# Designs tried in a protein design chat: VH-VL binders against q9brp7r531to624. Part 3

Target 1, 94 residues: q9brp7r531to624
Amino acid sequence: LYPPCYVHDVSFWIDQKKGFDELEFHTVARAVSQDTIISIQFLSRFQHPKTQQVSLCYRLTYQTCDKALTQQQVASMQSQFRKEIQQHLYVIPR
Short names: E, the ipSAE of ESMFold2; O, the ipSAE of OpenDDE; V2, 0.75 times the mean of E and O plus 0.25 times the DockQ between their complexes.

## First folded at step 1 (VH-VL)

Design s02 (framework fv_sotevtamab)
Fold by ESMFold2-Fast, scan of step 1:
Structure s02 (fold): chain C 94 residues (1-94), chain A 123 residues (1-123), chain B 112 residues (1-112)
Amino acid sequence: as target 1 above (94 residues)
Amino acid sequence: QVQLVQSGAEVKKPGATVKISCKVSGYTFTDYYMHWVQQAPGKGLEWMGRVDPEDGETKYDPKFQGRVTITADTSTDTAYMELSSLRSEDTAVYYCARGPYDFWSGYRYFDYWGQGTLVTVSS
Amino acid sequence: DIVMTQSPDSLAVSLGERATINCKSSQSVLYSSNNKNYLAWYQQKPGQPPKLLIYWASTRESGVPDRFSGSGSGTDFTLTISSLQAEDVAVYYCQQYYSTPTFGQGTKLEQL
C-alpha cells in the first residue's frame, strides 16, 4: 500500500536587503514537519511592478511510510511552518 | 557612471582615531551595501565590515569589532569608516567597495571599489 | 572563517602564453540546493583598487575580456588567462562569499 502524499505551496515576500537563506528555509521545513517533508521545489520568483518587492513560491511534498499522515496533521504543520519562516527568515507569508 | 570617491591620505599617531569617507555617485545609494576592506602592506585583503545605507544596519568582522564603526549618511550619499585606538599594524590602504544586489549572494562580492585611502600610523 | 589559499605565490608568463592561477578553500563553497559556487576573482594592478573579474566561479563581469575564464567547484578553483597581454600584469585574488568574506593571499602575475 502506498502511503498518502500531500502537496502544499507556500509563497512569501522576502526582505531584499537581508536576503533569503534557502539553507535555513530547508532546515525549518524539516524540523516543523518532523522530517515528513520529502521534497521542496522552487516554483517561481515574482517582483511586484509598483513596490519592487520580491516574492518566492515553493512546493512542499509531505509523505511518511511509518504511520498514516492525516490531511489535518499536514495542514497544522503547514500553518506552523508559515509562522516559523516569518520568525527566522525575515519573510512575510502570502 | 558609478563612482566611489574616498577622502585623502591620513597620517596619525598611535592611539588616535581616523575617519575615512566614501562619497558615491551614479546609482541609488540605498539600493546597495557598502563594505570596507583593509589592505596592509604585504598582507593582502581583509574584509572589515559593511553597512546597509537604507537602515544603518552594520556587520563587522570579529577582528575589528570594538575598534571599527561604519556609518552611512543618505543626505550626502557618503559612507564612513572610523577606526580607533590606532596601532602601527593598522598602517594600510583602506577601500570602500559596493556589494551588488544578487538574490543568492547576500551582497558579499564587490563590483565597484573606491580608489583607496592610505592611513599611516607613526610618530 | 573559510581560509582561501592560492598557488603559486608568483608566476611569470610570456606574452601570448596561458596563465593559470589556483585557489583552494578550507571547506566547500558550493551550495548544493542551487548548485552555485560562492567564489569571485579580482585583478589588482599596481597603484589601483581591485577590479571584479568573475563571480559565481565562472561568470564574467561585464566588460571583462573573454580570455579570462574561471572554473572549478567545491574547494578547488582556477582562473585562466588564455593568452597573456601586457595589461594583465597584476596581482590576482580569489574571494569566497559563502560566509563572511575572505580572500586568498594573492598571486602576482609578471611578464616574462
Scores: ipSAE 0.006, ipTM 0.618, lowest interface PAE 9.5, mean pLDDT 86

Design s03 (framework fv_sotevtamab)
Fold by ESMFold2-Fast, scan of step 1:
Structure s03 (fold): chain C 94 residues (1-94), chain A 124 residues (1-124), chain B 112 residues (1-112)
Amino acid sequence: as target 1 above (94 residues)
Amino acid sequence: QVQLVQSGAEVKKPGATVKISCKVSGYTFTDYYMHWVQQAPGKGLEWMGRVDPEDGETKYDPKFQGRVTITADTSTDTAYMELSSLRSEDTAVYYCATETYVRYGSGTYYFDYWGQGTLVTVSS
Amino acid sequence: DIVMTQSPDSLAVSLGERATINCKSSQSVLYSSNNKNYLAWYQQKPGQPPKLLIYWASTRESGVPDRFSGSGSGTDFTLTISSLQAEDVAVYYCQQYYSTPTFGQGTKLEQL
């Protein structure tokens, strides 16, 4: 009865001087997914003890009822999302 | 040791432009943002904006947009703040300030080092 | 803009007594992702730049005497000086850095 739901995690290193713009992260996620991402959950923050680099991990849930959504389409959107955040958010995907 | 040394006091007429400098030493200039803060006589502190000396990226508070230009010269480790179309209410002490902490989120700044301040007086 | 409001505007405290300065933000400055309050306190003496005392609401800057402490969370914050010394006479400012930085109007601390 419910449309299929797909879950993907994304983790990335942030630029600690530029910081991380969470609002822009949400904007990029919605644009790349054509508004099929219904949930973005913060999962964890990790700081490397030696390099002091900071990594963030988020969980993205894809679901829509107004078009057919396949696992391959979601995987493609997720791949594009990783590329877009690298360009827009001063982050390096892990 | 970290030091921020600002240029001396300025007296300007209304409508003029002022440019003040902030020379840094004791750290790598390109590693941290340089900020400018205004303090009018007997008043509080107002953040004006900042520059990234590594790439020249700037961000300004909307109150000062269109009149403030912040720049950095990496060959001399000097930041500049230029304020145009001066008015009497621009009479203030101007501070450069930097952050040397690790940031978590974009646009989050507190200031652990400050210049000594530059008094700009705007009068006819 | 997040508006920072301090109280009182001024206070006078005798040497050795406790001084308490309050700071209220118009919006929460607690960030849920890292559970930190984006709030700092500064001391400014006449003719000098502000000096950082406290950051992350309660972390004391290196070299700041332990009689200075910060407390609070969300929208309500307090700077406490447990036993006033003559050198503590100054104006104190709170600052949020959750968004574009904004400062309180300042609290003038005088010796009674």
Scores: ipSAE 0.013, ipTM 0.675, lowest interface PAE 7.5, mean pLDDT 87

Design s04 (framework fv_sotevtamab; at its last look DockQ between E and O 0.06; V2 from the best seeds 0.00; counts 0 for: pae O 11.4 > 2, placed apart)
Fold by ESMFold2-Fast, scan of step 1:
Structure s04 (fold): chain C 94 residues (1-94), chain A 123 residues (1-123), chain B 112 residues (1-112)
Amino acid sequence: as target 1 above (94 residues)
Amino acid sequence: QVQLVQSGAEVKKPGATVKISCKVSGYTFTDYYMHWVQQAPGKGLEWMGRVDPEDGETKYDPKFQGRVTITADTSTDTAYMELSSLRSEDTAVYYCARDYYGSGSYWRYFDYWGQGTLVTVSS
Amino acid sequence: DIVMTQSPDSLAVSLGERATINCKSSQSVLYSSNNKNYLAWYQQKPGQPPKLLIYWASTRESGVPDRFSGSGSGTDFTLTISSLQAEDVAVYYCQQYYSTPTFGQGTKLEQL
């Protein structure tokens, strides 16, 4: 009855000088997932005590009623998403 | 300590180009963006754009896009703002301002400002 | 772009009395990921550049007297001077940095 729901976390180091554009992050997520990402939730911020480098962690929920969505398709979309954010957001995936 | 020192006042004719400098001292030039802000006489502040001195990346407000060029010269720790096709409404004080980026934000506030450079555009 | 609107345009306050200046943004400047408001306040005296007073809506810049305080969240912000001193006569600007930076039109604070 209910379409399957897949949850994946993504964590990455941000460039503190360039900053992190959350709006662009959402835009990339919608594009790479073909709008199957229905929720993006901020989970945590970590700052390394010695390097001062900052990492962020987000939770992504994939779900759609309009087509079959498999675990393998979601894994592929998540992998592409990690690649796209490296190119567009000055981030380094953890 | 941190100082931003701008070049002196300019008087230009309509259609001319003006180039203003902002020489920094007291910090590592490549660690902070340099922004430029316009203030027309008796009016408020308007952001024009910024440069990353480390790689030369620029961002401009659409209002000035196409007429403004912001650059940085790391050999002299100096940022520049060049405004072309000058009009009488470009008469203003122009400020350089250093940003602050403490939380990894994409856009920033400005902690240190230059003294300002008056540009007068008249025939 | 986010439009910043200040009120009032001008305000006259007696020495020792409280001054309040309001700033409204056309959309929220609260960043959900870090729960911070991307808003700063500046003081500008004639012939001088703006001086940073407050950032992150409520954090005072080093060296700024504690009579200056910022409050608010989302779209509605206030700068308060608890007890006006003569040197506080100036134009005050709010600025958002949630997106491409924009400033309010300024509030002129005068001594009554």
Scores: ipSAE 0.286, ipTM 0.804, lowest interface PAE 3.2, mean pLDDT 90
Fold by OpenDDE, look of step 2:
Structure s04 (fold): chain C 94 residues (1-94), chain A 123 residues (1-123), chain B 112 residues (1-112)
Amino acid sequence: as target 1 above (94 residues)
Amino acid sequence: QVQLVQSGAEVKKPGATVKISCKVSGYTFTDYYMHWVQQAPGKGLEWMGRVDPEDGETKYDPKFQGRVTITADTSTDTAYMELSSLRSEDTAVYYCARDYYGSGSYWRYFDYWGQGTLVTVSS
Amino acid sequence: DIVMTQSPDSLAVSLGERATINCKSSQSVLYSSNNKNYLAWYQQKPGQPPKLLIYWASTRESGVPDRFSGSGSGTDFTLTISSLQAEDVAVYYCQQYYSTPTFGQGTKLEQL
């Protein structure tokens, strides 16, 4: 059978002044996950009608065949990912 | 005026499931996130999760993920929090809280709260 | 998650005197895009839900007396009650929502 896969969504407000670097977003994701992320899918863009702030939502899929991957490990990586994108991409997770 | 009114106290046995409601009025339900916060007796506040009533999208704290389900019924302007596999440590007051969206600014504080719902888990 | 730490855990102050509660975050809650600190203060009395006092570190919620004030930026914040009133006896919590929301452990403010 196939190794288990774990799916996590991440939503965040972007910095309208600095802009959002999607390439760096992917780079950080792969680095933090130690290349266990096999898919990063853009899901939606939302602009708040009152505040005019913009948020993005991505779906991250984790899976690996060369080592055991647990739900806890993925949760930890996801948490670290949220931290890193705040610091490097100037986003605020939703 | 904005009001968040929660359902009444619950007494449950371990392993059971509880579902509490939070009915809102005085504002557009779908314009704000609804959060749920747990407070054990004599303890502090712990965020459990939130729902976007507009599309039903949710986020949960890992501590509760897998046992908690937060939903919103836009037809009745009511948010729900369901907690399964109840344990004694789940004995607490649970609050719903509205996430304010300030005009021209990001949101991210809870301006209105429900009155709280006591859930007691005992054998 | 961002850890919020309040100090002190409990405080007793005489009526009319200044009360000061501190809150420290494990990382900055200042957002560079709008230069706002995503830090709020709440007041909770027995048998009641928390009540929002201050948001974005220093903005008073509508209806909150001006004796309440919030200050600080980045990781260090302070709630000040300039002249304690009897009705101010309560537990106070700081809370960040720069990331997944987290609360301080609370500070119990009593009358001396």
Scores: ipSAE 0.005, ipTM 0.647, lowest interface PAE 11.4, mean pLDDT 90
Fold by ESMFold2, look of step 2:
Structure s04 (fold): chain C 94 residues (1-94), chain A 123 residues (1-123), chain B 112 residues (1-112)
Amino acid sequence: as target 1 above (94 residues)
Amino acid sequence: QVQLVQSGAEVKKPGATVKISCKVSGYTFTDYYMHWVQQAPGKGLEWMGRVDPEDGETKYDPKFQGRVTITADTSTDTAYMELSSLRSEDTAVYYCARDYYGSGSYWRYFDYWGQGTLVTVSS
Amino acid sequence: DIVMTQSPDSLAVSLGERATINCKSSQSVLYSSNNKNYLAWYQQKPGQPPKLLIYWASTRESGVPDRFSGSGSGTDFTLTISSLQAEDVAVYYCQQYYSTPTFGQGTKLEQL
C-alpha cells in the first residue's frame, strides 16, 4: 500500500574554518532530488582524535507519492547530491 | 588586545561611492572572517557580507549584491567595504565585525566590532 | 531569511529588579549535528558599537557580568538581567547565525 522508499547515507568531512551550513545542506538535497527526499536524519559526528577533523553522516530517505522511484533513479540522485555538496558546501565526501 | 579601527565619517552625494577601511591588530588577520553590518540612524542591524582574508572569498546579502564589494589586504591587515550607487537610504553607521572560526559553523556570531563609520548621503 | 522578533520593543525596570527580554525565530536555530542553538545576544549603548553578551544561546562572553543570562531552545529565547544596574541601560539585540545572519528589531531597556 506504501510506495517503495530508498535509504542512502552520506558521510563527509567538513572544513572547520569555512564551516558547515546545515540549512543549505537541506536546501541542496531538496533541489537535487526535486523534493523526493522526504527525510534527512543526522546519524553521527566523528572527530578524528589526532587531526581534529570532523565528519558528519546523514541518512536520506527517498520516496514519491506520484510514481514509484527506481533504484537506478535514486542512485543517480544520490550521486548528483554528493557532487553538489562538494561543490557548494566545502565538504569532502567519503 | 583585539582592536578594529575604522576610517572616519564620510559625506557623499547620491550616486557616489564610499570605501571604508577597518584595520585590525592584536590577532592574526587571516584566521578570522571579517563582516560588515549596516545600522541606519535609530534603526536595527543588517548584515551586508563577509570576506575570508586568507583567500579573498566573499559572501553578500542579496539586498546589497552588485553594489557592495568587500576586500582584505593582508599586507596591511586591513579590510575594506565599498558601497557604490549611494542612495539616501544608505545613510547609516557601518561596522566591521570579526566572527569566530574553528567551531565548524558556516555562519557565526561577532565577538569584536569596530567603532563604526557614519556615512551620510545627502542631496 | 529567518525572521527574529523581540518582545517587548521597550521596557522600563527599576534598579535591582529583574529584566526579561524575549526573542523568537521564525524557524528553529538548533543544529541537529551538534545540538547547539545558533543564537547570540548583543548590548548596544548609545553612541557605541554592539557588544557581544551571550553566544550559543546561554554561554556568557568573557568579561560579561553574571547578572546576564540566556536561556531557551529552538525558536524561543530569553535574555535575563537578574538585578538591573544603571549601566545596563541600552538596546539589546538577538541574532541568529543558523543561516545568513539576521537580528531582532531590538529591545530598548530603560531605568524606571
Scores: ipSAE 0.499, ipTM 0.870, lowest interface PAE 2.0, mean pLDDT 91
ESMFold2 (binder alone), look of step 2: mean pLDDT 92; pTM 0.941

Design s05 (framework fv_sotevtamab)
Fold by ESMFold2-Fast, scan of step 1:
Structure s05 (fold): chain C 94 residues (1-94), chain A 122 residues (1-122), chain B 112 residues (1-112)
Amino acid sequence: as target 1 above (94 residues)
Amino acid sequence: QVQLVQSGAEVKKPGATVKISCKVSGYTFTDYYMHWVQQAPGKGLEWMGRVDPEDGETKYDPKFQGRVTITADTSTDTAYMELSSLRSEDTAVYYCATGGRYFDWLSYFDYWGQGTLVTVSS
Amino acid sequence: DIVMTQSPDSLAVSLGERATINCKSSQSVLYSSNNKNYLAWYQQKPGQPPKLLIYWASTRESGVPDRFSGSGSGTDFTLTISSLQAEDVAVYYCQQYYSTPTFGQGTKLEQL
């Protein structure tokens, strides 16, 4: 049977002085999801008109054929992922 | 120049609710998170939570989750910390403190209010 | 939560002598990608709020005398006051900000 696929978007403000390390972002995503994230897609870049802060949005797709993935497990991994990028990448999740 | 000015001391009975204010000046209120820290008499410091004044998003330490509410009013540049269902163990000095915006609740604290003593007694 | 443990709980040092305060974290607060330690030190005097002394383990806050220095990496950190002055009598706290902020229990520094 076809393993279920879960899609979650993540948006966050970046530190424009430090920049955004996309390679590290991918590394954290792989680690937190136990390699169940099969796709990371850049969706958009937004600049706030008044504060001039920059926000990025990515789409994450979770899927594995090695074990059952539940919506609850994916939600937990997504929550942990937002926390980890916040702690390691100079970003603030939206 | 930068100042965080807190409201005065409070005396409350067990089961009551207390609301403390922290008025800021000398910087743009929405540029930094406002954090709240508890210090029981003769004890160390415990982080309670923070608010993002720009959008009102809050994060709380699980120890206080359900009893603490932190808010910000951008029209008066004032942050608030409300603690409900007070117990004698909540007797403490409460501080507001500001930290870098770039790290969510992940912050060291540059500026502190003078502290507000809350005494809970019957 | 990351648990911060300071040692000693209290110490007495003569004016002009070196004071050393230690702080240990239950897990590393070093982020390898930026090579930064998410650790700060504060000074608190009776009746006053804490005052930031050091952040990123070794960066001294503006206006803090150069007799204060921070060192260490990973799980073991030290605050050093090279030559104690009378105004340095206070309680000192370490704090990690690698995760949800947690503080050490404090070290009381007294004049011998």
Scores: ipSAE 0.000, ipTM 0.581, lowest interface PAE 14.5, mean pLDDT 85

Design s06 (framework fv_sotevtamab)
Fold by ESMFold2-Fast, scan of step 1:
Structure s06 (fold): chain C 94 residues (1-94), chain A 124 residues (1-124), chain B 112 residues (1-112)
Amino acid sequence: as target 1 above (94 residues)
Amino acid sequence: QVQLVQSGAEVKKPGATVKISCKVSGYTFTDYYMHWVQQAPGKGLEWMGRVDPEDGETKYDPKFQGRVTITADTSTDTAYMELSSLRSEDTAVYYCARVKYTVTYGSDYYFDYWGQGTLVTVSS
Amino acid sequence: DIVMTQSPDSLAVSLGERATINCKSSQSVLYSSNNKNYLAWYQQKPGQPPKLLIYWASTRESGVPDRFSGSGSGTDFTLTISSLQAEDVAVYYCQQYYSTPTFGQGTKLEQL
């Protein structure tokens, strides 16, 4: 009936000078997930009171009906995603 | 008052290399990306690439990648664009242009300040 | 690359009359998540660099007269000058920044 749905949150500190390229974030998410991410939702923005560093939190929903999608595959994609955003977006995962 | 001042016109032979400078004032050089745009006579504008003056990170349009090198010197607040293996088709006015990023919605790649332009003529 | 196409290539408008310039992108430059159109407009006079007029499709740059306005969304955009002044004679360019920046070919605006 309904294909399995997996939800993962990602939180990271952004670079205060380079900023955060949300378009590139979506591009990396789609590439790493082989287009199985069906939604990316902004959850929150947090600013550390002492360091003034800003972190963002997004929720990613994985789902597809045209190929089998396992919990292990999603975990692997999520791990790769965290690595890719560090390199491409100048962010530090929390 | 923000000002971008470019070096003067250049005349080069085919196969030569040209290096154009863009000296900035009126703002903190390392806070903004510096971009380079080509405009051939009677033609439109073509983005070439950009540099982040703080860390030297560059991005180039594939059309120019391999021939263009963009650098920044923070000791003199000057950006440079070097174009090698010059052809007659490279005859153009070259502009440096500034862009500011945003932390929430990605980088703003519209250009708020431009240099006056540098004419490069490639002829025998 | 996103291809930007302007129309017309040139137009002549009498002083005090409305001028309309169109810009079409080969794919949408509207980002659904933030509902922003990644589109800017520039004015270029002979011997001068381009000058930013409008960004985010409809936001006027500081110092730009209110007779200049931008509209449109997705793939179809318009720059309007509500009442042409002599100083507005120039070439106008649209530019997308949804991906690697690309410009339209330009529209030459002349006084009729």
Scores: ipSAE 0.013, ipTM 0.651, lowest interface PAE 8.4, mean pLDDT 86

Design s07 (framework fv_sotevtamab)
Fold by ESMFold2-Fast, scan of step 1:
Structure s07 (fold): chain C 94 residues (1-94), chain A 123 residues (1-123), chain B 112 residues (1-112)
Amino acid sequence: as target 1 above (94 residues)
Amino acid sequence: QVQLVQSGAEVKKPGATVKISCKVSGYTFTDYYMHWVQQAPGKGLEWMGRVDPEDGETKYDPKFQGRVTITADTSTDTAYMELSSLRSEDTAVYYCATSPYYDSSGYWYFDYWGQGTLVTVSS
Amino acid sequence: DIVMTQSPDSLAVSLGERATINCKSSQSVLYSSNNKNYLAWYQQKPGQPPKLLIYWASTRESGVPDRFSGSGSGTDFTLTISSLQAEDVAVYYCQQYYSTPTFGQGTKLEQL
């Protein structure tokens, strides 16, 4: 009745000169997850005192009612998502 | 441009203390840790310790703990390494080194190095 | 402590030929969460400080010639010079920064 729901957090360092494109982040998340991510929530911002680097943390919720979704599939999508944002958004996953 | 300039060579007797300086320019001194590395002919490169110039926090390798003191003076953008109770085995070139990269573990690779200071400990 | 072991201790290579230096860590320096190897390579010429060549096992430092490359993952790493030039004669060191920094014993590269 209630489709399974999977929650994963992602944290990463941004490139402050190039900036962080949150809309592109959302686009990559939906593409990698085949639109199974139903929620993206900003959790926190941290600035490292030594490097002046800024890290962001987001919570991703995976859920769909029109196909089977397993924990293994979600873990695979989350792993791919971390690789995609590293290469295309100028971020370094933590 | 980033530069690390160290003080000149020292000759010391066993039991003495040596203090070496490393003056930095070209970056914000308090943003990065300053490390000290020893290079003795028989041992290669050995990390000695580091200081956080912002608050003076230090970490040392256990091999040097108790004999090494690393400090930073933010008014002159200068780091110091003091090594006491000198032995002949302390004869080495000493380098200060820093990196503009730092990850959350606090450990780094070093892309900026001082020119080195030769310390000779002889009877 | 993570112990770094280089091989060979010394290597002689003719100009224009490939030079290969190996580095082994006593435990993995690969951080699985970010898939990065915490390993660097340095070149040191007599009377000079070490010069960074490679970091993150395979990323070449700005200004370092294309003939230098790093490879490997986990515990086994290689520095390759595809075509030796006279100015490449030096001692090479690997360094891990997964924990408290440690260096290999060095490999002396000489011209044959």
Scores: ipSAE 0.000, ipTM 0.568, lowest interface PAE 14.6, mean pLDDT 85

